VHH binders against Uncharacterized protein MJ0119. Designs and how they scored, part 22

Target 1, 224 residues: Uncharacterized protein MJ0119, of Methanocaldococcus jannaschii (q57583)
Amino acid sequence: MDSWNMKGSKMVDVNEITKYLPGFNCGACGYKRCDLFAEALLNKDVKLEDCPFLLRERFKENYEKLKEILKIKGKIKKEEKYIGVIDGYEADFLLKPLPNECSCRETLLIMDKKELKVGDYIRYRPLGCPIPHFAKIIDEYHGFYIIHVVGPSHRITGEKIEYKDVGIAIVVAFEGIVEGKVPEVGKTVKFIPKHCMMQKVHSGVVVQVEGKRVYIEGIDLKVF
Below, E stands for the ipSAE of ESMFold2; O stands for the ipSAE of OpenDDE; V2 stands for 0.75 times the mean of E and O plus 0.25 times the DockQ between their complexes.

## First folded at step 13 (VHH; framework vhh_8cml_1)

Design t47 (from t33 with S54R; at its last look DockQ between E and O 0.41; V2 from the best seeds 0.00; counts 0 for: pae E 3.6 > 2)
Fold by ESMFold2, look of step 13:
Structure t47 (fold): chain B 224 residues (1-224), chain A 123 residues (1-123)
Amino acid sequence: as target 1 above (224 residues)
Amino acid sequence: EVQLVESGGGLVQPGGSLRLSCAASGFTFSSYAMGWFRQAPGQEREFVALISRRGGYTDYSDSAKGRFTISRDNAKNTVYLQMNSLKPEDTGVYFCAAKEGTWYYSPKEYDYWGQGTQVTVSS
């Protein structure tokens, strides 16, 4: 719990809301228990749709009853727009880093035959993006490298880091947390990674969804 | 049936060492990232250490860095946590966790959990 959860003026009718929540206490919505989620609903800090189980057919009646109790009208349409600064295209959502991670994860295909290992720092230019990126390799699988974008740390912290220049790399996948409407597996989506300094719209196909966490492959950078 | 079985916990004096083991069965161990988490009474589970599926990447919580070492033996389906220079603040139940594919810091991402082993660092 944090300081906003400790405000006494925010706990007015948690028990009535909790009765209609799924009760799994699973943490998928970001709250360890459903009663904490109910408190957040009363405070207008979250939406009913932030519980992924309420969106499932099994809980359709619970969802409708909760809407009535909270006097939450369905959204007529999504009024929030996510517009790419560079390209002017509308994205379906923003993609945020996973909890406690410094950036969205990118999966790279690196054609250069450098000796790379997990833990290495690299400099690369994504095919289709004019901006060089600096990254740390955090995992590898089947010849792909998973990275965090880290920037040139020596300019910020004064630490000496040797970046291996791997030239052009293809961004094969992104992984992160959706801010906006969570897409279904198989959908082609447009998104903006929050760490993208150019705020460029990306497209790809959603291949995994767990709550608000998504894994997107088939990345297309619209500037090429 | 997937099983993760922790062992090696116990009572130890400050400055002492313990080596935790977690024996895994029921899944292809080398395809899973592994983590150690701990929980003190009245607190949420806390990340301690993680190791990638091939062992090439490890990371630690700030409190564990320099004192704890995670390792794995994929031939024996076992992950280890060597804990040195133990402090009373390290007291808690230590859980082994497994995640198919890549590692994560958040405990909610992990697919399987052991029952835990108690570590108590007395007085």
Scores: ipSAE 0.323, ipTM 0.724, lowest interface PAE 3.6, mean pLDDT 81
Fold by OpenDDE, look of step 13:
Structure t47 (fold): chain B 224 residues (1-224), chain A 123 residues (1-123)
Amino acid sequence: as target 1 above (224 residues)
Amino acid sequence: EVQLVESGGGLVQPGGSLRLSCAASGFTFSSYAMGWFRQAPGQEREFVALISRRGGYTDYSDSAKGRFTISRDNAKNTVYLQMNSLKPEDTGVYFCAAKEGTWYYSPKEYDYWGQGTQVTVSS
């Protein structure tokens, strides 16, 4: 009963590949830096032979080692860079809705004096966002409202949804699933909510992590 | 001790109705969202219905929509599932679950579970 040692495919880090490269950063391979060449190798955009130095006798062992590494490591998924559309900033990750939810959860501070109830639909403009949002209140907790952003899709379906206009609301928190590297608790992060109409980079502090689910507070649309 | 005790399950014919109850104790019931989940033999536990702490929000699985109604009585620490127009596909063990704070669809997010009550829909 041969114990299939699930040899955890050590994600060959660009750094590991780079260690075996000449390190001259000479550009002979078409890349200014060996680490970029390493990335390209992982992406199968280039071949080892594209580095003229690797073909030299002094790098023969490195060449062989790299061959082995690259045989084992399938297409390193290009770390998908998450770039904000409106701002052009790079985010750490994309925040996706929780399972079976239509949007990320936003926690709102609403100062409007209108009576709001869970289940209500609201129109609001997030502080710092120039675009009005439509949302459904899905819960109320400690004076904050948890909402799903509901697109103008209802306008398409012809469903007459009555929205309460609550003016400017402060987004206090986001909750969702991380696409990308899962951050650590306490870390300041930049993220793009998937449902963000502008695909703008948001910032905040990770206060909770459960698997890929994160809760981010101190939301700011300013990114530095 | 935290307890969730389901009742109301049983054998019913297709098209029949059942009302499940879940009596909660050992925690502040009104601070918890409640959910119903079910598990058929050989299947994974699946979401059926949820209700927010004060009952202002409810949602259902696609299968349950239009047939099932979740409700709660916080004074009685009880959550209910009215099941109408039952189908053989509804057969399974139904579990009550509690989540502190806001509801989730994912069962893994729930804090407490009942032992379940068997629902069998058969001709």
Scores: ipSAE 0.814, ipTM 0.918, lowest interface PAE 0.6, mean pLDDT 89
ESMFold2 (binder alone), look of step 13: mean pLDDT 90; pTM 0.905

Design t48 (from t33 with S61A A64V; at its last look DockQ between E and O 0.45; V2 from the best seeds 0.00; counts 0 for: pae E 3.1 > 2)
Fold by OpenDDE, look of step 13:
Formats: sequence, structure tokens, C-alpha cells
Structure t48 (fold): chain B 224 residues (1-224), chain A 123 residues (1-123)
Amino acid sequence: as target 1 above (224 residues)
Amino acid sequence: EVQLVESGGGLVQPGGSLRLSCAASGFTFSSYAMGWFRQAPGQEREFVALISRSGGYTDYADSVKGRFTISRDNAKNTVYLQMNSLKPEDTGVYFCAAKEGTWYYSPKEYDYWGQGTQVTVSS
């Protein structure tokens, strides 16, 4: 009965390592900031000895602690920082499409008076987004439209897809799979939809969590 | 009591056709997306087709695209699967499933399941 001691590999947080670093942000190790050096340590891109200050007597204890932390072979999953491309903001996680879907699900409030049906293709500009989107309505629920963003690739196949222009639409929700730490229900989160052309950080409130699947409401393209 | 009852399965030759029906009862049928799944012996249950509540959206597994057609009649609380150009690899137990609200491809998301109907495609 070999007790697999699932030693919970304490994901050594970059922050934890950074705490033991000198904190001078002097660049002597080749990195402008100690946190970057910490990240590099975790990635085994650098050695502790690359920091000249850690070798000083003053930091001997820190050096030993760091050595112990880093000996713990746990693949420090580089907490992949999710950074928005346009805004430069850090997101909590990446939101990926549900399995076998082409995009995250967006729920739209459409104010246009055009008759829309499930199955229709629409052109819209999300409120707060400068880029027009093309989408397929995959469902309608209580007056809201659930859509997939469809890329221009379908235009390449020569299929003349007729799009209904519906103007500005409000994105009220996202549904997808979390890449990263799964948030708790009720939490305000920042996320990047994988299909977002601008890779912009979005914000919202997690209202449902099932495994890695999340439903996020109160979508805002502003990041505070 | 919620019930999904599949029918229309049977033995058919390759190239043949079958039409499956799934009669639903015990829930508001029009509020549920419907799906067909199948399971071959020794294999996992796999997605075949889905249809939205309104019927306005349908999708299919790649293996059945162009051959199978899913439809529904909300007035009759019934979902159908027209299967044309059947192949031996289509053999399996076909299950009807219901999901409240929006459809999913993943079987785990579905709320109700039928008992299944056997489809056998053999020479």
C-alpha cells in the first residue's frame, strides 16, 4: 500500500522567491527587476549565483532558503502571466472556447430592430470595442443572443455568408474554459478571451463555475 | 417523470437509411436543446448531432456530416435523426439527450438521456 505522498508541489510563486532576493532591482544579474530574475530562476534560465548580492554574507540565509526552494524539483509552472496585447494589463486567466467550439460564447444584447433568428450571421461592434465583429447566432435566450465569433476565414472559402448588420451590441456575458486558475463564483475577474482579436483584457463577475467552465457576466472592456 | 424514448433503430445494409425518433415527456421540450449521441461496443459515447431549442442551429460530428440530419418538432415533443448512407462504422446504440437551454457538444452537459436504440449496419 505505497502511500503516494502527493506532496502538494507548493507552486513556488515568483513572489515567494522574490521575497528572498535582495530587491535592489540593480540589473547586476542581467535582469532589471528581481521579480524577473525570480522568474528566470524558476525557469532554470539562471542560477542563484548569477546574483552577486546573494553571495554576500548578508544574504547567506536567503541564499540557502532559495536553494532549498529551488531544489524542490517541482516544475514551477511558470505562472503564465496573461497580458493583454493592446492594453498591457494583466489578466487573471485566459478564456478558451468550450470544447469543439470556434470561439468563446458571447451573450449579446442587440438593440437593432432587425429580425434575428438563431442561425443568422451578424456583423456588430461590441460596445467599447473599436473593431467590428462577425458572429453566428447559436441560440437565443430570454431576448439575448448567444453567439460565436466567426473569423474572416469563412470568407475565404467562397461561401457568401450574408451578415445582418446590427450596429453596436452589448456583450453581457462570456462562457468558456479557463486557462489558469479557476476563479470562484462571485469573484470579479479579468480575463482575455482567446478569440479576441486585440487580446484585450476584459472584466466581469463569475456567476457560474463547473470544472474549468465558467460563465462570466457584467462584461466590461474597461480595466480598472 | 422525465422520459426520452428512442425508436427507429434496426438492422440495415450499408448505404441504407434509418430514421430515429426520440419522444420526450415530463419536461418542457421546447426549452431544451436536443442531441444525438452514439456508443459502439467498447467505445466511449460520442457526439453525433445537436439541435438548438428553436431548431435554428444544428451541428454534426464530422463523421456524419452530409449524411445525417437532425430535426425537431416541438409540437410533438420529438427529435429526429435522419441517417442516410449508413456505414458499418455507424453501428452502435444511439441515445437521445436533452439539455436545458443552450446546446453543448459534451455529453456531460446534458440533463436527460434515453435508453438508446440499437443501429446495426451490416451486409
Scores: ipSAE 0.864, ipTM 0.944, lowest interface PAE 0.5, mean pLDDT 89
Fold by ESMFold2, look of step 13:
Structure t48 (fold): chain B 224 residues (1-224), chain A 123 residues (1-123)
Amino acid sequence: as target 1 above (224 residues)
Amino acid sequence: EVQLVESGGGLVQPGGSLRLSCAASGFTFSSYAMGWFRQAPGQEREFVALISRSGGYTDYADSVKGRFTISRDNAKNTVYLQMNSLKPEDTGVYFCAAKEGTWYYSPKEYDYWGQGTQVTVSS
């Protein structure tokens, strides 16, 4: 709790706001993710009370802290470099979900034969990552499955969702929005997907670019 | 030539129901994700509902969840929007849109558009 007056003016960014939001990514505020709501708060497009959970007793302290933070004029800082939290490696950019989507899209090659269809919920372990992921299949493409990474919704909502355990899957592609300098097609890039629980640097080759939207293949879950 | 033709719009009382249809021709319907968008005068087209190629994934704008249902019939090359409990704010021109492959929320991603059908929820 050091005095900020002695160290100069405080700069507020999306991550500082997101830290105090509930983190449910529920969409009740009109934004499908809490970091989108945090960005809108900084842009003054919404107010804190638009998140109904901040009004609950559980989040009273968070609400009051956010009010204090937002009274201080702040601007989203455009960071020239991104550092992986777990691995310490530098990435070229952060990869955000497409507009109104809850995560970057991942394309999976699922090794185990299983009856899967669009709309199914799955549990998988990405080859090269020790962390199990939970996802919803949102589309199918040439025998690959396109997914959104989701949380274990049954733990938050109380609804029973049965996740099909598909074991190991290979992440073959990412699709999302670049936060940072937009790369050229054909470039090998290092990036951090915002939904990555470990904030690990990934690499791949940019195959398609449309504005800030990119499609990246040749995914490697580690950086050399 | 690709065509999307909406029908089923009209004037309806608040609380009423309408069923929009969008008949598709000129492409392999089952290879396309479908969406419904709406536009009030002077506004941009806004997302209403989407359905994946297979019909296995659907989603809705928060303002219409629980009231609207999107469905598709691949044998008839038709996508539908069942609109229940209509409100004055649902008034606008409703457009059917098609995207080859996967769905998206942004109207900019869609390849083909219908001419639109007017829905008016009066008084």
Scores: ipSAE 0.388, ipTM 0.770, lowest interface PAE 3.1, mean pLDDT 82
ESMFold2 (binder alone), look of step 13: mean pLDDT 90; pTM 0.904

Design t49 (from t33 with K65E; at its last look DockQ between E and O 0.30; V2 from the best seeds 0.00; counts 0 for: pae E 4.9 > 2)
Fold by ESMFold2, look of step 13:
Structure t49 (fold): chain B 224 residues (1-224), chain A 123 residues (1-123)
Amino acid sequence: as target 1 above (224 residues)
Amino acid sequence: EVQLVESGGGLVQPGGSLRLSCAASGFTFSSYAMGWFRQAPGQEREFVALISRSGGYTDYSDSAEGRFTISRDNAKNTVYLQMNSLKPEDTGVYFCAAKEGTWYYSPKEYDYWGQGTQVTVSS
């Protein structure tokens, strides 16, 4: 069985390209989000050098990897089923960012009681995920912090973005756009956030639905 | 009764400036995110600027970035849009909008809307 569904070349996925981009979602390339730039690269609408950070020495390996990946002329294929890459569990849907946002929104309960305010950049490890995440706080509600996940900013020279290291944080909610069957309020669902580095199936309870937009609470990083 | 009342619109030459105000009443202003949207003739209502409940987070459309500044004064229950370096393309009706809780880019998410104030940039 051809699990990759390859036709003489490896399939190229927007997520694979985005993985090697700097992840700043800064707009310097003409696209608000790096995944939009990745899609434009696949469509041949832009070139790698349009991202000014890829030209830096610290991104030299990323740049070379992206050149190799883009040399492969493959079709993007997403299976109708949403299978977690790491754990193999089936999810009910993929959760995509809200329009014009760089990631799904996460709501965090932060274990370390550092001084934090809206607009701060943080480094955290989600409880249940071994990969540290970098984020910008975009809002606060009763001691919870709403964030966008961003990539780390590492400049060899010049100004450096200061990330407050908050250690372990609990992801208590996700918000995004459903790719798949839209669930009903009250259902326990399994989902994969679009840019989850682990592609791990998450579970939670749907609290609000408006069209394709859902708000999911009670987040657990394992499937029931 | 919830009301949002915009003011400060008018006719201005290209390169000029205007400051829009939106006075809010009928709800706890500091619990709402605020946005400015605009509508040109024959166009859909489009996002211009947003500001979080605390004022700590702001963002702008591509066309507004660098020229417009959103701010809020929670003591006066008022949100502002300072518009500098105005262009004919900025012409339209500018609407103030409020969303309880967090901000969004989409106008569909906003709960309350003002009647709008006309901004006309012509030479």
Scores: ipSAE 0.227, ipTM 0.668, lowest interface PAE 4.9, mean pLDDT 80
Fold by OpenDDE, look of step 13:
Structure t49 (fold): chain B 224 residues (1-224), chain A 123 residues (1-123)
Amino acid sequence: as target 1 above (224 residues)
Amino acid sequence: EVQLVESGGGLVQPGGSLRLSCAASGFTFSSYAMGWFRQAPGQEREFVALISRSGGYTDYSDSAEGRFTISRDNAKNTVYLQMNSLKPEDTGVYFCAAKEGTWYYSPKEYDYWGQGTQVTVSS
């Protein structure tokens, strides 16, 4: 009974906030729909200022109303700074796994000549990363492999997982959920994958945004 | 026209088995990851199983794990769900879903849905 009331209350809150939003569903804020943006506001994942239209004079009243509503519903969490552990650089956001997934999705270019299949486990070292990774291939797309990084925990269960060593792999993309400000498509971003053992700041270009889900390409471990 | 047609549902006793089939048409089946979802009365639609385009990757909900098996035949444009050791809690409408490209656990990511087939597990 209690979970329905919370969802209902959240829905009511989302609807209330949505009423004051521009309603253009333009995606400028990183969300395809204003109701999704409203949800993000409630979750404190985004700021009102992330909607460029709310900053316009014609929406000034709406902005103020929303500000009031959101103040009542709790302290805007201070912009959590995302700082890389190894590099000390500031990232724009943390990239979390998709729902129910163990890691962010990485797309790999693997040059090793070994036959790989979806479902295989691989050992690889990402280009630019000094640490070997273990992953499961979850899909193959146009010669690229989509993987989950799998922790050593699978070694603990005693299941002898056979890993194919594929050497150096190039990470070409990340997919995950943004914790923080959702970027715009086309933007160069710095991010920290949550599953990154080094919590290193990564860079790339956002090529797709759906709600909080982002697809980032042109991955670089160098931070400029 | 895109169609997903589920079949194989029915009434079974606890501990029984069912094999669901989903016949797909109107799209390139081999380019789509497939999933099974279910919805019990008054409940939200929930993930049951998924299978990658190639069939090389499968995964299950915690409740389905060890009891259900998802498979596909790309030559027949069909995805299957073998359900063993059925429980009353498994009762619901089972939906087949298709996602172009890589699978997701979230139902919102899927492109096409079947009408569903009723599975009832009751003594």
Scores: ipSAE 0.869, ipTM 0.946, lowest interface PAE 0.5, mean pLDDT 89
ESMFold2 (binder alone), look of step 13: mean pLDDT 89; pTM 0.895

## First folded at step 14 (VHH; framework vhh_8cml_1)

Design t50 (from t46 with S61A A64V; at its last look DockQ between E and O 0.27; V2 from the best seeds 0.00; counts 0 for: pae E 4.2 > 2)
Fold by ESMFold2, look of step 14:
Structure t50 (fold): chain B 224 residues (1-224), chain A 123 residues (1-123)
Amino acid sequence: as target 1 above (224 residues)
Amino acid sequence: EVQLVESGGGLVQPGGSLRLSCAASGFTFSSYAMGWFRQAPGQEREFVALISRSGGYTDYADSVKGRFTISRDNAKNTVYLQMNSLKPEDTGVYFCAAREGTWYYSPREYDYWGQGTQVTVSS
């Protein structure tokens, strides 16, 4: 009978865990959908840190909430490796966000939209990548748009954000901090942006270097 | 020839407000991103707030979010920092900084700096 049996009143549901996951359904954690990852978390088959996006500054609050829901104390810092998860190619380095920025900067060539402005949120598909990206325009230069990749956060945070769909955009440059061997200007490099949902090796030519900060142009989302 | 002149600093009680201004001259103001940085005694300059060339993008240090507001008036070549609900830990010298082109969080990226204005929150 229920009158003498005590049970834990707090139940953890797959839906409640999924609510706090990034929701990209990208496969980077080894599961094609985030609800499958949530189930694996509940079964203790994976760690929270197996979702690379939960360790980003943008998802800091989600990560802490999930730790409380799953009663996990502390965080585990993984050593980063330079092998592309999806493609298996070796990269020369990882490209990290600039200090206090939520992603590496991308520079986009957008041909189809004339009324974009700094501060707008956009949805785009990078030419050569099957995954739609969500971004905030943080600056503009001669018709190019500089963006932070922000992901589809409207379903995670409860904020209502209108994304302008710009269709296919060409990623013409990346900017970030090198983790690994700092390249010389003029060199063709292979790199993995840490915000890349597929952890795919990218290639490009280094145009500027200041300390560990690099600006890479001529981006090819297919490795040579 | 480039000049950044801060004003509006002073002594305030905790919970008080100040409005800092930074008047710019000697460059095309609308082509520059602007930032406010501060320096407590014995510490390095730290980021407080930034604003893009157009004013369309702003951001703040976590310690001041919701309390401070950066704005700019490109017609008057002036950037502002409205500081509300001031705390003793906000005490320091506040610097206006300018960088041609895009904004960055790091003070190393900014080319021009004012002399700073003292903000002291005592209690």
Scores: ipSAE 0.268, ipTM 0.663, lowest interface PAE 4.2, mean pLDDT 81
Fold by OpenDDE, look of step 14:
Structure t50 (fold): chain B 224 residues (1-224), chain A 123 residues (1-123)
Amino acid sequence: as target 1 above (224 residues)
Amino acid sequence: EVQLVESGGGLVQPGGSLRLSCAASGFTFSSYAMGWFRQAPGQEREFVALISRSGGYTDYADSVKGRFTISRDNAKNTVYLQMNSLKPEDTGVYFCAAREGTWYYSPREYDYWGQGTQVTVSS
């Protein structure tokens, strides 16, 4: 009777793992706290490599210790598949929002900029997507707009939000947390943004990886 | 040299108000998102508020929503935190932080930090 199944033993194990984690609670691994990451490690939902700090030289000893602990106590988890709902394609991973954010970050190229400013709400249709989107501009950088998808919940709640209609926008990039196998920089990937209303498989190139946080460019809704 | 200098902290009674200021120098202030963080004794540094480069976007920790307001004056290279309806649990050292480009909630994403200013809420 493997002692691992008792709620108490799991707690002890979480605490033991947490002691060897960086303790920064930075969210780079997709979890707000290191103890939550520790739980995920025990469940094999994540890997040690999903913490970017554990890969640093200063945490090398901790990494090795954790590796030993997890070899002994880790449950075998079946590999999860991510399937697009409308297209039936298999994605490499699910892209989740950054911690405490309502959606993945999208970078948009908007042609009809009108009087857009950071903080504005916009209505747009992504190129290649048949569905209008509702978003909030959270930043602007070199003419690109970074947005959160925030709608169309306002249609249900009756919240009076003024959306500026900008027409067709091009999605240039996604930023978020990987659920699944973390890709390498430079790799062409298929992914499903968690907030995608159609749960469609998207494609792009990974240009940055920090733990489980990825930045993907060259976005395309066509998947081959 | 990059500097962030917090001011405006002090002792205040519950229900009182304080306005913190953070004066920035040594970098292009308008190119940086700004944030306020706080740390109570024996606790980890926690997110309080953030503001985008242009000031068009702001967000707050749930514990301070409706009570605190972050703002910035790019002409003065200063970020502010208006704190109203202060509570004892708001006690701690408040830090100003700067990040080049877009904001994040994680303190690890920020490039520069102030020395902090003490805020004490006590009867």
Scores: ipSAE 0.878, ipTM 0.951, lowest interface PAE 0.5, mean pLDDT 89
ESMFold2 (binder alone), look of step 14: mean pLDDT 89; pTM 0.896

Design t51 (from t50 with G55E; at its last look DockQ between E and O 0.20; V2 from the best seeds 0.00; counts 0 for: pae O 4.3 > 2, placed apart)
Fold by ESMFold2, look of step 14:
Structure t51 (fold): chain B 224 residues (1-224), chain A 123 residues (1-123)
Amino acid sequence: as target 1 above (224 residues)
Amino acid sequence: EVQLVESGGGLVQPGGSLRLSCAASGFTFSSYAMGWFRQAPGQEREFVALISRSEGYTDYADSVKGRFTISRDNAKNTVYLQMNSLKPEDTGVYFCAAREGTWYYSPREYDYWGQGTQVTVSS
């Protein structure tokens, strides 16, 4: 919840705005989720009043706080320097989820031979990370699984679902949107996936670029 | 030659139903994710529904969720869009799209497109 940038200057980001939004993710403002609306507010693409719930008496205090926050938000300071919180290491850019997706796409090689299919929910430990992760399989090709990270600490839509425990898995690729300078194909890059709560610096080789969308393989989770 | 041919569009009254079909040829259908997109006059093409190559994953635009159902029959090389409880806002040209491999929401990611079928919801 630290609103300071790396140089100690105060800055307002999407999370600060989202904190005061109603959080219903109802779509009444034209955006699927409230965090997308918050991003649009920062970009001055919408007005606070486009959320009809902020106009209700229950949210009058939130509305006034948001007006104050957005009033003091100056021009966005673009800093090309990205420092991992937990490791202190410099990354080349942040990697955000693809538009309208809940997390960056990761491609897994799953060591457990258990039969898996698209749509399954899994629990796994990434090789090189001591923390168990939870994910939904959104696609598969040639024995690799494309997933969105989810789990008890992440929002799960709809049902209470049992996770298949698949043990260790290797993260072989990331896909997402670059925040920062877009790299060229073939470059070795250091990046921080934005959904990673540890903000650990990752490395890999860029194999595909389209606009700000990148696909990165050869993933290394070690600090360097 | 890759071809996607939509059918099943037409004029319906609000609250009515239509079933769109998209017949595919010229590629290995089961290796492709499929999507439906629509375009109203004066507006950009927008996402309506998607289905993964294995049919294990589907998703919908919020405006149609609960009313529309995408499905596919890999034996017939056909993807369907069942549209129920139609509203005037659903009026537009509906396009079938195909992408080899995984799905995406963005229309720019899709390799092949049909010519579209007109859906008009009015009294």
Scores: ipSAE 0.292, ipTM 0.700, lowest interface PAE 4.0, mean pLDDT 80
Fold by OpenDDE, look of step 14:
Structure t51 (fold): chain B 224 residues (1-224), chain A 123 residues (1-123)
Amino acid sequence: as target 1 above (224 residues)
Amino acid sequence: EVQLVESGGGLVQPGGSLRLSCAASGFTFSSYAMGWFRQAPGQEREFVALISRSEGYTDYADSVKGRFTISRDNAKNTVYLQMNSLKPEDTGVYFCAAREGTWYYSPREYDYWGQGTQVTVSS
């Protein structure tokens, strides 16, 4: 029986779509598994183009087959507006965490490095932000620290976490999944990190794009 | 010459365990994030597990979460994959991979790959 989704699209079996997807379960599209991406396709939450691998020559045939199956004569969903809470500015998109991560990935330049190690918890104030942050160091690369924002929920839960106070840190990059229109590499963008406590509009330059995954550098908390 | 050499694969019954090792040489091991991937017959290579350069962060495919554990020993230039509660669906060739930059889930972005080791789960 041909079923239709709430958006008036023919319901196609998730498995039928999934078999034509790359099957890498790589998360580049914002979904950790291709079957979840398939579901999202059916719901028109995502586009085929959000899978970077489908755009490659190797998967060209699969891409065409999927286009046929989905009959995506897609009414362009009304562009959702993203408005910063504290500043009232309009952002180009919302930046969400990578799959199964608790926050967007931030790259920090820390001056007071002390004896910092990967796995440490830190307290810091981002340059340009009036609010102290609590984060976990998840990696270190060429003197930069990659972190997840994890607090200040511990103040509510009573969890005893030892934080090293590193003072002022400079946020030099964000990495995450775009909700909204995916920008092009080289573009200056305004975005809202999903876990920003103030839901403030940030700015930066897109230096890498893979599906819905973006890496943004030259971070500024000022928006002009 | 850069080398990644997997070992520890074999035949095991469902519910059994295996520990894979990947010995790295020819590059600065501690500067690379490491990952495990697998490829079943007739299937594409898929992500299994990832570990950051300093073991501060790990992640897993949903299908192996809670059963598999990735770890590394930088002094030995080795990454490990402890596989418990193995299932027939886990059958495939397992590959070790290294990435110098910020780690991603995408297999195509890894810099170096091993030749793979066969894991077969069968009754």
Scores: ipSAE 0.021, ipTM 0.494, lowest interface PAE 4.3, mean pLDDT 85
ESMFold2 (binder alone), look of step 14: mean pLDDT 87; pTM 0.880

